VH-VL binders against q9m8y4. Designs and how they scored, part 13

Target 1, 142 residues: q9m8y4
Amino acid sequence: MATKSTGGTEKTKSIEVKKKLINVLIVDDDPLNRRLHEMIIKTIGGISQTAKNGEEAVILHRDGEASFDLILMDKEMPERDGVSTTKKLREMKVTSMIVGVTSVADQEEERKAFMEAGLNHCLEKPLTKAKIFPLISHLFDA

## First folded at step 8 (VH-VL; framework fv_nivolumab)

Design s38
Fold by ESMFold2-Fast, scan of step 8:
Structure s38 (fold): chain C 142 residues (1-142), chain A 126 residues (1-126), chain B 107 residues (1-107)
Amino acid sequence: as target 1 above (142 residues)
Amino acid sequence: QVQLVESGGGVVQPGRSLRLDCKASGFTFSSYGMHWVRQAPGKGLEWVAVISRDGTNKYYADSVKGRFTISRDNSKNTLFLQMNSLRAEDTAVYYCARDLEVRTYGSGTYLPFDYWGQGTLVTVSS
Amino acid sequence: EIVLTQSPATLSLSPGERATLSCRASQSVDSYLAWYQQKPGQAPRLLIYDASNRATGIPARFSGSGSGTDFTLTISSLEPEDFAVYYCQQYDDWPLTFGQGTKVEIK
């Protein structure tokens, strides 16, 4: 015997909302720092590229095709440090949000020099999702 | 010439603590990530912990997480491993090792080890 | 955790013979695989990195090949000093892991 069943079902429409994928450049001379920062960026829904030092970050932008929503910039790097790198990128008209990540963020003179080079924000290492997400959550908006 | 020398190994009872030191010379210590790798008697190699160049980032094997702490003093060219709540299973030769420096752009990878110390034996025994 | 399985466990050969050692990963490690040599009472020595690049000072008789999950270390003609334990290591993901080792011993 068949079972009697009656009733209407509501149809739920799913809307396709394209979340903006954020492109992030991670600039740090330490491969462990680059990898851990990549994992953090991936966890918050971003896509990352890395540069081993400031000179690589500058070279990447010189071809005119590199474009990032966010640049995570280490301060203490050989050859070209984060202060010099940030200043050069700003001179090249790079408008990306640049967040400094450094072990000396609590030192007033160091922090001030870094910010004056063109940083939007300066954070103390180690970088965490809790530290970065509030500063960049707006970048995920359409 | 690159040299890494471990010290601080010895015999210790379960539940106790021991600190290992690794003294570096012949290179700019602050320019390299450093690792601890161990080898139980007659067994293979097991990665233990890593520390970033500036000492701010660290990662551990699950077997030691919460018990061991890696640290470094770049002014003294010295790497440390603080081992707490030691177990018989921690008995091993402990090596410090240096990240191989590879100049590659866009790498999201870690590095193998180009130089190792001679090792220091830690025996956890009642 | 990425598991590396080395085969054979022991390889018994004579000087002058070719040695072929295998390392298989439980998932792809791309080319992020290294080979180390360890002699009794000594620390490991890096032989090969990025699957096929010889480390500084390593003789040409040592070569590495492979990508993804299947890797091979080849010693084209064994010399007396080559009898040792060989370990593969992946560095594509955390935790860093080693194979269990292949012992190359004199027949």
Scores: ipSAE 0.322, ipTM 0.725, lowest interface PAE 2.3, mean pLDDT 86

Design s39
Fold by ESMFold2-Fast, scan of step 8:
Structure s39 (fold): chain C 142 residues (1-142), chain A 126 residues (1-126), chain B 107 residues (1-107)
Amino acid sequence: as target 1 above (142 residues)
Amino acid sequence: QVQLVESGGGVVQPGRSLRLDCKASGFTFSSYGMHWVRQAPGKGLEWVAVISRKGTNTYYADSVKGRFTISRDNSKNTLFLQMNSLRAEDTAVYYCARDLEVRTYGSGTYLYFDYWGQGTLVTVSS
Amino acid sequence: EIVLTQSPATLSLSPGERATLSCRASQSVDSYLAWYQQKPGQAPRLLIYDASNRATGIPARFSGSGSGTDFTLTISSLEPEDFAVYYCQQYDDWPLTFGQGTKVEIK
């Protein structure tokens, strides 16, 4: 980040076009999940910040300056789970696209409860570029 | 006291399979990501694989993708490495290692190894 | 992947001397670099994390410095137990990678 190489210029003929940079919040209590999700976001041209639990994600939004295009939300977290976290963020008027990422996405009642809390989409772990990119590619458009 | 004990190493022919176990004690196993790191005789360290705390995510070095499978059983405090289609170049001492989370505000999650097992030798030869 | 290059490959010194070990990354790893010590027949031992922080129980004679692409491990005055192989490791990007090692041996 601070000293990494600069990228993100598309060249066509003599015109350089910069893609829109997507700002993503990754919420997951597992550091490997956060790191792998960060790698996926970086690969598709986004930048990310992390929250290690739902309460940290809520706190980030309370003091006003934090704003994200996308939030990747784990369901199974201690203290405040992803369902409770998503509902709270929506009550706080957070309008970010929220995509749930969970190991129980194939369980209808679990998936339904998560979606009803305010998710835009719900995906089964492991997260991959192929799973996420079609859902969020519009965020990169001008 | 944190302890990691590897077992399952031995001599095996090319193309065969072997499973390594790593038994953890002295800490809450399910609260840590776990790794396998190997070292060929007389050579340096090579990271092999990682598994997340709940076992829902794994990541592998390119040299072992499709051949090795990392897994864990949190109820038994045990980490596993299933090694298939073994090659001579897989000959190494295999260490299990525990990661420690570090976090920089406004950035991603970063990991290093705070505890290692003593290793188990895998020799792939004809 | 990020390649870490350690130099020198071998450092021959006497007890009481200062050892300076280098680790260079093929691209910036900020400060996300650790150092490990390995003695023959033993597992690696964590010495330094985040480029400059000593791990618990590590003697004050060990210090780390650097950021970006250039990192140094310094042992201010070698003790007999310090003759070992030292590895750097980056954790800024995946896959995790190690340097090839520097052997500190008795002259």
Scores: ipSAE 0.215, ipTM 0.714, lowest interface PAE 4.2, mean pLDDT 86

Design s4
Fold by ESMFold2-Fast, scan of step 8:
Structure s4 (fold): chain C 142 residues (1-142), chain A 121 residues (1-121), chain B 107 residues (1-107)
Amino acid sequence: as target 1 above (142 residues)
Amino acid sequence: QVQLVESGGGVVQPGRSLRLDCKASGFTFSSYGMHWVRQAPGKGLEWVAVISRDGTNKYYADSVKGRFTISRDNSKNTLFLQMNSLRAEDTAVYYCARDRGYSDYLYFDYWGQGTLVTVSS
Amino acid sequence: EIVLTQSPATLSLSPGERATLSCRASQSVDSYLAWYQQKPGQAPRLLIYDASNRATGIPARFSGSGSGTDFTLTISSLEPEDFAVYYCQQYDDWPLTFGQGTKVEIK
């Protein structure tokens, strides 16, 4: 954001800043979860792309051609789980905000291992606009 | 062949609870998202709730949010709808329905025969 | 939520005639639109998905078209078994919604 609203006490009111469309990668092995998360991202004004497993998410970043503002990462996936996927993306220097979405977010040890892999936040399923929007609203101000 | 069979419908007084079951057969139940859709007598279709494959994600229509709970038992190939604080406007035939499963598409390729829930005094 | 408006509410036709049913969305649903047939006392049956793809076992006389906000279901030549209520459904946005239905009845 180059400028922001400064208030209306003088005749200079504000500079209108259009919100940025955020690019979101949704990583989940369940097609219903991918679709539900896409619909939630759409309701908050984001654009989404999906990966059906951790390996596909890694491949998307391999040549440095993919860049996302946000990655929604499921924990429990076959072959490469969300913990392993997050760690690999961070090793590849992916700097996107990564938010874990999992049914075991209330389990201290599971949550801690996921966070330590490189998550910015960890949320309990089901994902809702109310849960995610406060964490990512600042991304729309870019 | 794919089959979905609902049960548990009946007559119930306002404010009471009722549980609906949907027994699935002929496909790998744990590979599909499942839905409840209802239809009031002589009216159109209304989507009620959805549950993901493993049961961890659930979403509801605003009209039932906080009163209805969707759940599933993949070991028994059974989908459930727990209906609490029932109202006269919940009177409907309740269908369980399967989404496409393999794709990200939320249209319904198979439906059960439906079970009638009547909420009246 | 996205509102789907179907028209006409009732379509009175004879066997052999062409039926054209409309579904209009209050905002774009891209091509995420399905059509269902429902006969009295029966569950709905999927006819068309992704606006234009026929479901398995659905006769070629049924076709769907459209994208964005305006969709059409066409039955090229009505058979006796086609007299039923037809519903459209969108799955582009949350929550999932259905149209109110179009009844195709014998004239």
Scores: ipSAE 0.289, ipTM 0.734, lowest interface PAE 3.5, mean pLDDT 87

Design s40
Fold by ESMFold2-Fast, scan of step 8:
Structure s40 (fold): chain C 142 residues (1-142), chain A 126 residues (1-126), chain B 107 residues (1-107)
Amino acid sequence: as target 1 above (142 residues)
Amino acid sequence: QVQLVESGGGVVQPGRSLRLDCKASGFTFSSYGMHWVRQAPGKGLEWVAVISYKGTNKYYADSVKGRFTISRDNSKNTLFLQMNSLRAEDTAVYYCARDLEVRTYGSGTYLYFDYWGQGTLVTVSS
Amino acid sequence: EIVLTQSPATLSLSPGERATLSCRASQSVDSYLAWYQQKPGQAPRLLIYDASNRATGIPARFSGSGSGTDFTLTISSLEPEDFAVYYCQQYDDWPLTFGQGTKVEIK
């Protein structure tokens, strides 16, 4: 008999690290951005799942089926944009940290509208490890 | 069949500008991310820039950021690279290349290159 | 940031011999590694992706293996057309980077 600690994905054994693994949802209609954000999340020690648009992000949270530590939310998406998506998730009682990512973060009125939808933070594109890590480093401590 | 054809290369003096074109055919151009990769004479490959399928997102190598601009016209199946403030170290064969898109919850795009153009030579010299 | 180091720089072999090419990453790239072949005067050609999957149309004599930081491209029995330069490329971290290349030349 041997005892060993395994974390990670169901069928894959992995060793738990001192810091908690964070679960991140990446919401962006651009597959390039989804991939690059996924790479950034991996380098900081998180795991990620993606949604191609706001509606997919909403569907994932139906009936409390999904829960994430962090949601990266693109602003400019067709049909349901990031502002509308954030409002809907908050109405559904999603308490995840939501960080908006947009090319218009430097525009006061655009930034304010996005923040008022329920964002915790709003970042200017392009997303980088240096921009995101300070905002979420505390999530690894819990 | 998939084809990518570069054009616009030539000899140019330092500090000047040059525009490269890449004409795509044989696939749905508007569904793929596109890249520029260069190779200095007798040297290895260096990634230069990428543009997303709709043209809204662009990323550059640090060595060219602020000087080069990648763009595309999906109605013409054409990729562009506008090169400004050219330096001797920009001398290279420039290839356009197509990445692979995987549209699942786990991944959007894998950034390896299944098809490349023939390349166009840019020489920055006096 | 991720540096790929290929070895040897040059591999001199005869047709029919086995070629083994190495690519070492400065930090883990999982299995997000591709191999390309470049013949003189030609564009690179994709051989292997995801460390071990052969691209469409690539002969069975080409195989890739490895994960993490250590990767190998093997050509089981060299054909005359296999004498070329081979490059590895990682796509696990940004920016995308290539190895410096291994030249497989005739003895």
Scores: ipSAE 0.343, ipTM 0.750, lowest interface PAE 2.8, mean pLDDT 86

Design s41
Fold by ESMFold2-Fast, scan of step 8:
Structure s41 (fold): chain C 142 residues (1-142), chain A 126 residues (1-126), chain B 107 residues (1-107)
Amino acid sequence: as target 1 above (142 residues)
Amino acid sequence: QVQLVESGGGVVQPGRSLRLDCKASGFTFSSYGMHWVRQAPGKGLEWVAVISRKGDNKYYADSVKGRFTISRDNSKNTLFLQMNSLRAEDTAVYYCARDLEVRTYGSGTYLYFDYWGQGTLVTVSS
Amino acid sequence: EIVLTQSPATLSLSPGERATLSCRASQSVDSYLAWYQQKPGQAPRLLIYDASNRATGIPARFSGSGSGTDFTLTISSLEPEDFAVYYCQQYDDWPLTFGQGTKVEIK
């Protein structure tokens, strides 16, 4: 790229790029899903922490203990599901972007209930860079 | 004693279909992610597909995406690979493999393979 | 896709000699690298995981080292049963990839 330098005869553009790491919480009861999503997040330039169920995700946020840029939330988990977990986090005033990642995203009623709990977006498994990056690119520097 | 036994391989013409089965025993099948890895004759290893514990998440190598379907039946301790629109380049020994859950560093599963089946040969030829 | 390049393609040695096998990644894989041994007609067998940890039952003569992009598998003193093909595999990035293999053959 070229720009006109003050007092110079050459055109050049100085590009200053600042890289930002985003903090991502990955909530899924399947350790394989947590690892796969962790790998996807790493390819995007994020760093991640995992929670094995909804209750663990809630505990992490008690007393303002945790703060994330993005939360990836599975829907179907035992005890406290993703719908209940998302609703509880929003009641606790967690303002992170929450993206649902579920095998039932194409089920109209399931998707609607999940979104109404406080999701920003809902994606169908498998999670891929192509699916998630456009939704969260604004959380990065460029 | 952990065992993985593949079946369903054979000779098939291009464009046809085959289903591979992998029967697991000696461990709690529903507690592991399962994979298919193939090896063309005289060549190296190529990862093909993975399926999560509940079967709710599936990933494929780009070379087979849209043609192969991985599935599992936890009640029967069996992993499946449905192979459609077979091509000559799909000729390989197909192994089923178990990943290992290692909870060091907070990651619940690492995608390396502690147990493999003996493999089943799929030959795609006219 | 991360490419793993193994060298040499073939290593010809005698029993009792030290074998050193290299695996180089096109991008950093941290320490998320495993090594497998495969004998003709058999399935691969896990030797090393997390770059340097020996799998259960693997003899002490096998050791792994390295991090980032450069990894080494060492067999301190070759036994007759060690003549096989060895593969490295990374599990840091999607998709999972293997090296092309190094054949350790008797001289």
Scores: ipSAE 0.670, ipTM 0.826, lowest interface PAE 1.2, mean pLDDT 88

Design s42
Fold by ESMFold2-Fast, scan of step 8:
Structure s42 (fold): chain C 142 residues (1-142), chain A 126 residues (1-126), chain B 107 residues (1-107)
Amino acid sequence: as target 1 above (142 residues)
Amino acid sequence: QVQLVESGGGVVQPGRSLRLDCKASGFTFSSYGMHWVRQAPGKGLEWVAVISRDGYNKYYADSVKGRFTISRDNSKNTLFLQMNSLRAEDTAVYYCARDLEVRTYGSGTYLYFDYWGQGTLVTVSS
Amino acid sequence: EIVLTQSPATLSLSPGERATLSCRASQSVDSYLAWYQQKPGQAPRLLIYDASNRATGIPARFSGSGSGTDFTLTISSLEPEDFAVYYCQQYDDWPLTFGQGTKVEIK
């Protein structure tokens, strides 16, 4: 839907009953990135929550009550970047699949540092359905 | 102070291409999403395109999708709009605008425009 | 897409008078609505965001109200510089959309 619909949240809550939902946390400091990633996750049958920076992502997990099947982690965020955020989440025993999204995925040293922080996968920007779906399709299998 | 200055407008024939530039100053350009908004002579405002802070994500109005490309160079504080396959209906003053995010959760997470450039006129005529 | 309808199309008033401008959305936009002022030959200027918050530097005579589908911009006492076109804009969903504008002109 290119230009249609403004009741997506209410419509999703009111009519959708699914066999298996994956819940995804989207961590990115850019509201457009968060919205476009939300649209990708919705298209593949998931539901999402967003955090605008690494600190918000950490706070969501501090009490151990938040849990997600997948975390989409932007690397380049001010103050607390994706590498630091991923490392902290793993220290907190978060076991979610964490997929990093970065402009420097093709740079060996940058990719290595991000992966070593605890990523399951590292993807090049921009995120697309074609890039993410093969990595997470198994999460829909009940 | 915040300034946005557009350039590159002019008169072009249908089917031709034109590139618009928007030079930003007075703020950390890489910390803001940027938009193009146009206004046909004597008409109202129409949103055209947006680009993310890092330049990797883009979204377009249906009327320009496949013909226009938005891009940015954060090292030069410059926003671009490459306009291909121009039509008479693309005749408008084109403004660049800086966005502000209001909320971070749910569907109501989008953007009003706190600063606008003065605009550059694009006239597509045969 | 969300359609915004502004009314009236034109307000013909004198300095010192109160102006009341309406913006109606085709579906709820909660409070995600902004108002802009545009003078001839100039770029739009942000007046109000989140339906009722006045932008920095905007005079107190400008106020916004409403939520859901019905919104109002009020200018309590028109100054000469207030004769302009006013646009509402929603940012609850994509694409971002504007109303068609209300022209406030000198009687």
Scores: ipSAE 0.524, ipTM 0.796, lowest interface PAE 1.7, mean pLDDT 87

Design s43
Fold by ESMFold2-Fast, scan of step 8:
Structure s43 (fold): chain C 142 residues (1-142), chain A 126 residues (1-126), chain B 107 residues (1-107)
Amino acid sequence: as target 1 above (142 residues)
Amino acid sequence: QVQLVESGGGVVQPGRSLRLDCKASGFTFSSYGMHWVRQAPGKGLEWVAVISRDGENKYYADSVKGRFTISRDNSKNTLFLQMNSLRAEDTAVYYCARDLEVRTYGSGTYLYFDYWGQGTLVTVSS
Amino acid sequence: EIVLTQSPATLSLSPGERATLSCRASQSVDSYLAWYQQKPGQAPRLLIYDASNRATGIPARFSGSGSGTDFTLTISSLEPEDFAVYYCQQYDDWPLTFGQGTKVEIK
């Protein structure tokens, strides 16, 4: 999808709404979760790319060619989990908004560790449009 | 042989609850996303709900959201659909269905159904 | 939601004839389109996925084509067992949706 402008209907004033196309990286080791999150992102007007684990997310940024407005980060992944991945991305100077998605968001110590790694927000699974949209709606404004 | 067997269908009164089970065999159940799809008598197919491999992500059709709950028990190779506040329009054959198996990097999981159960009839009437 | 419109609603044909079934999406679904066959009293059976890939065990007489909004399922020469209802399904966007079906019946 491309960024589009829309026109207004008032005779002496036109309202033009211009939305920025957002690029989202979805990091999750469950392929169905990646697909479902892609569909959520598409529903809100974004475009997405996926990484099947934390190492792939790190590799994408290592070359310096990848740039995202938002990263959706699963916490529970084998090898390099979401906490470790987020910390590494921040060490690499990645400034994207990173939103963590986890089943343990209600556990204070787990949530705190994830947030301290560099998250902007931490959400409890399942991810839904209702949960994510309020956190990122500002990213669509031109 | 991949096999999906639904059970729990029957006749129930409006406003009541019913639970459907889907027993899987012949494949590694915990490696697949699972769906419920229904078909009203003489009508087409309607997607109902999906659940991820680990059971943590769930999505529903608007027509059943807030009334139906999908769940799974990977230790028992069983998928469940808890149906609450049943309405006449919920009358249908309910099928459980399996996603495409994830093979390699770059071959995505897609939300189409390579195997279906035989279905179980749910009739909501007085 | 993406609406899938199948046409015609019914095809009345004889064995040996070619069947051409259409599925039109209300917006682009790229190639994320599957076709299913359903016989009376049976569950649907996957025929085609990703618009044109034949599923395992499906005879060569079944083929799919199209992309974007316009898709076609073709049965090159109808066998007696092919008289059934056929459904298209998109998986490009939420929620998942099916077409209303095309019935292929004997003339």
Scores: ipSAE 0.031, ipTM 0.653, lowest interface PAE 6.6, mean pLDDT 85

Design s44
Fold by ESMFold2-Fast, scan of step 8:
Structure s44 (fold): chain C 142 residues (1-142), chain A 126 residues (1-126), chain B 107 residues (1-107)
Amino acid sequence: as target 1 above (142 residues)
Amino acid sequence: QVQLVESGGGVVQPGRSLRLDCKASGFTFSSYGMHWVRQAPGKGLEWVAVISRSGTNKYYADSVKGRFTISRDNSKNTLFLQMNSLRAEDTAVYYCARDLEVRTYGSGTYLYFDYWGQGTLVTVSS
Amino acid sequence: EIVLTQSPATLSLSPGERATLSCRASQSVDSYLAWYQQKPGQAPRLLIYDASNRATGIPARFSGSGSGTDFTLTISSLEPEDFAVYYCQQYDDWPLTFGQGTKVEIK
């Protein structure tokens, strides 16, 4: 028969830090990209919500109740592009980590404009777990 | 009505290149994402690549990344797979396949395949 | 990646018998699972999507069930044209993966 610790009743603490579920907003006008990004986010342990364009992403934040750990922002969308959307979200005091995803990440001027809008990182399409996970792994440590 | 016809398969030596074509008819080609799926002789199915309806977004299986390029020409209703640096492990029947039409109320497409081509055999051997 | 394990590898039955095919996922795929039939020398044909929805033109004798990790394809009474290889496919996680197949062959 085993006896309890002589130090009395200890509060059991988690031996390993449990990963936080991260909330991700996926902003992309291409339904295939939204679906694939949802699947990738699920694979790494996140939960996602989608916006079909920049204006929908802005509207989600207007009431001040939307809160995400990460926003995946497509650059090239009709009407309000990713650069304009990112600027507007930052003006609205959205502090989420914003990672841009674009086919023109290797174009210096395009990349620079997108980053200056308020991005934390800019990735070239296609998005992969290998590309995104190193940038956001710290979000699971909270 | 819906038809997908692959062509371009054949016997090639390792390290060489080959291009596969897939001609679509009987539907609005520009409204669908298109995929390549392969099957090694006597083995199961392996997903290879996808291209979005506009052609701007492309995704690849890790086994072919950096060697294969998917593309499309919507004016010709044709899907392409450019295969470079071919390996013996690339020997397979290659099928083009259509994903399901985008759901209006959904967040995107469902990535299962309602129509497939007949396939074209690629044999990589010396 | 999610691994799909199909069982049995081969199912030997006679026409008129019920066939029950299993597909198990290494992780939950919710209901995002499709079934395909493939005859020798032919392309796969979609039978079932979203685990239980029969594709257009597929006979009522084919039915799918299950959710999460355990899925079943049932053929209530085998017809001669049903002797083929059957594959499951998940589309809930990236990359897309297929099972290794179950061959339904005539006894």
Scores: ipSAE 0.199, ipTM 0.705, lowest interface PAE 3.8, mean pLDDT 86

Design s45
Fold by ESMFold2-Fast, scan of step 8:
Structure s45 (fold): chain C 142 residues (1-142), chain A 126 residues (1-126), chain B 107 residues (1-107)
Amino acid sequence: as target 1 above (142 residues)
Amino acid sequence: QVQLVESGGGVVQPGRSLRLDCKASGFTFSSYGMHWVRQAPGKGLEWVAVISRDGTNIYYADSVKGRFTISRDNSKNTLFLQMNSLRAEDTAVYYCARDLEVRTYGSGTYLYFDYWGQGTLVTVSS
Amino acid sequence: EIVLTQSPATLSLSPGERATLSCRASQSVDSYLAWYQQKPGQAPRLLIYDASNRATGIPARFSGSGSGTDFTLTISSLEPEDFAVYYCQQYDDWPLTFGQGTKVEIK
């Protein structure tokens, strides 16, 4: 008639923790890259917005009141590349963590120029949970 | 008319390598992400790999990571899959497939497949 | 990884009957679900995308419905050419996954 619970069936802490959702801006001129990075951010519990190029990323910060916890920045984009975009955002006093995501992350000179523009970290494509989560796990802390 | 034509399949022994080609025609190949999807005889579909339009972003299924390499040559409208260290479990028909590109402001790529090739059979056995 | 479970494994029906195929996701995929038809010896063909939108050239007898975790593909009146295997696929979360398939066969 009755169902008896055995031992502790709780799989999570009974102590309630208040977790912050991280808000991520994904900047990449390739719509497939934007979608793939968006899906990866979702797997780690973040929410995201996209910008199709560096100029759109700059405009979002100039005219809007939205702020992001993290910006994922592609290096190779037409007109305004990721290096130029990062430099401009920093000049505008954007303090978000900016992580570069690029196929040339293992090239020392290219990586150095990107970092000097104002990046916090630089990662090699493809973006994975294993690569990004250790860098941003502290952003989920209550 | 959009066409994708695979080639390179055949019978190969375990531990050997094989290269598959997928020739595209009837659309601007360099504007689309491309995928490989496989199907073991009598079984369902399994996604294998994706490559972005310019070839700079690549993802693999865990089952093939470290053994398979996807690449493309946009000047030749051709997608490639280099398969190394082949296992009996890799026996399948391999399809190349195109994802949907949405080319409007604020739109992205949706990862479902509007066009598929006819497939090429890879058999890993003695 | 999101697991898609299709049911039934096999539908045995006669021409003119209605077919109803189910696809259930282990977690919400919103409306990011597609359906494919595969005939023996052929590549899959896209039928439905975004849960309910019919792909170009697909007959009106095919319809999709559902959102979240529970999805349905309906064939209102089976034609001889509709006896095939049907697969669902989600594209809301990584990695991309397919259901195991439902075979629609002649009774």
Scores: ipSAE 0.419, ipTM 0.782, lowest interface PAE 2.5, mean pLDDT 86

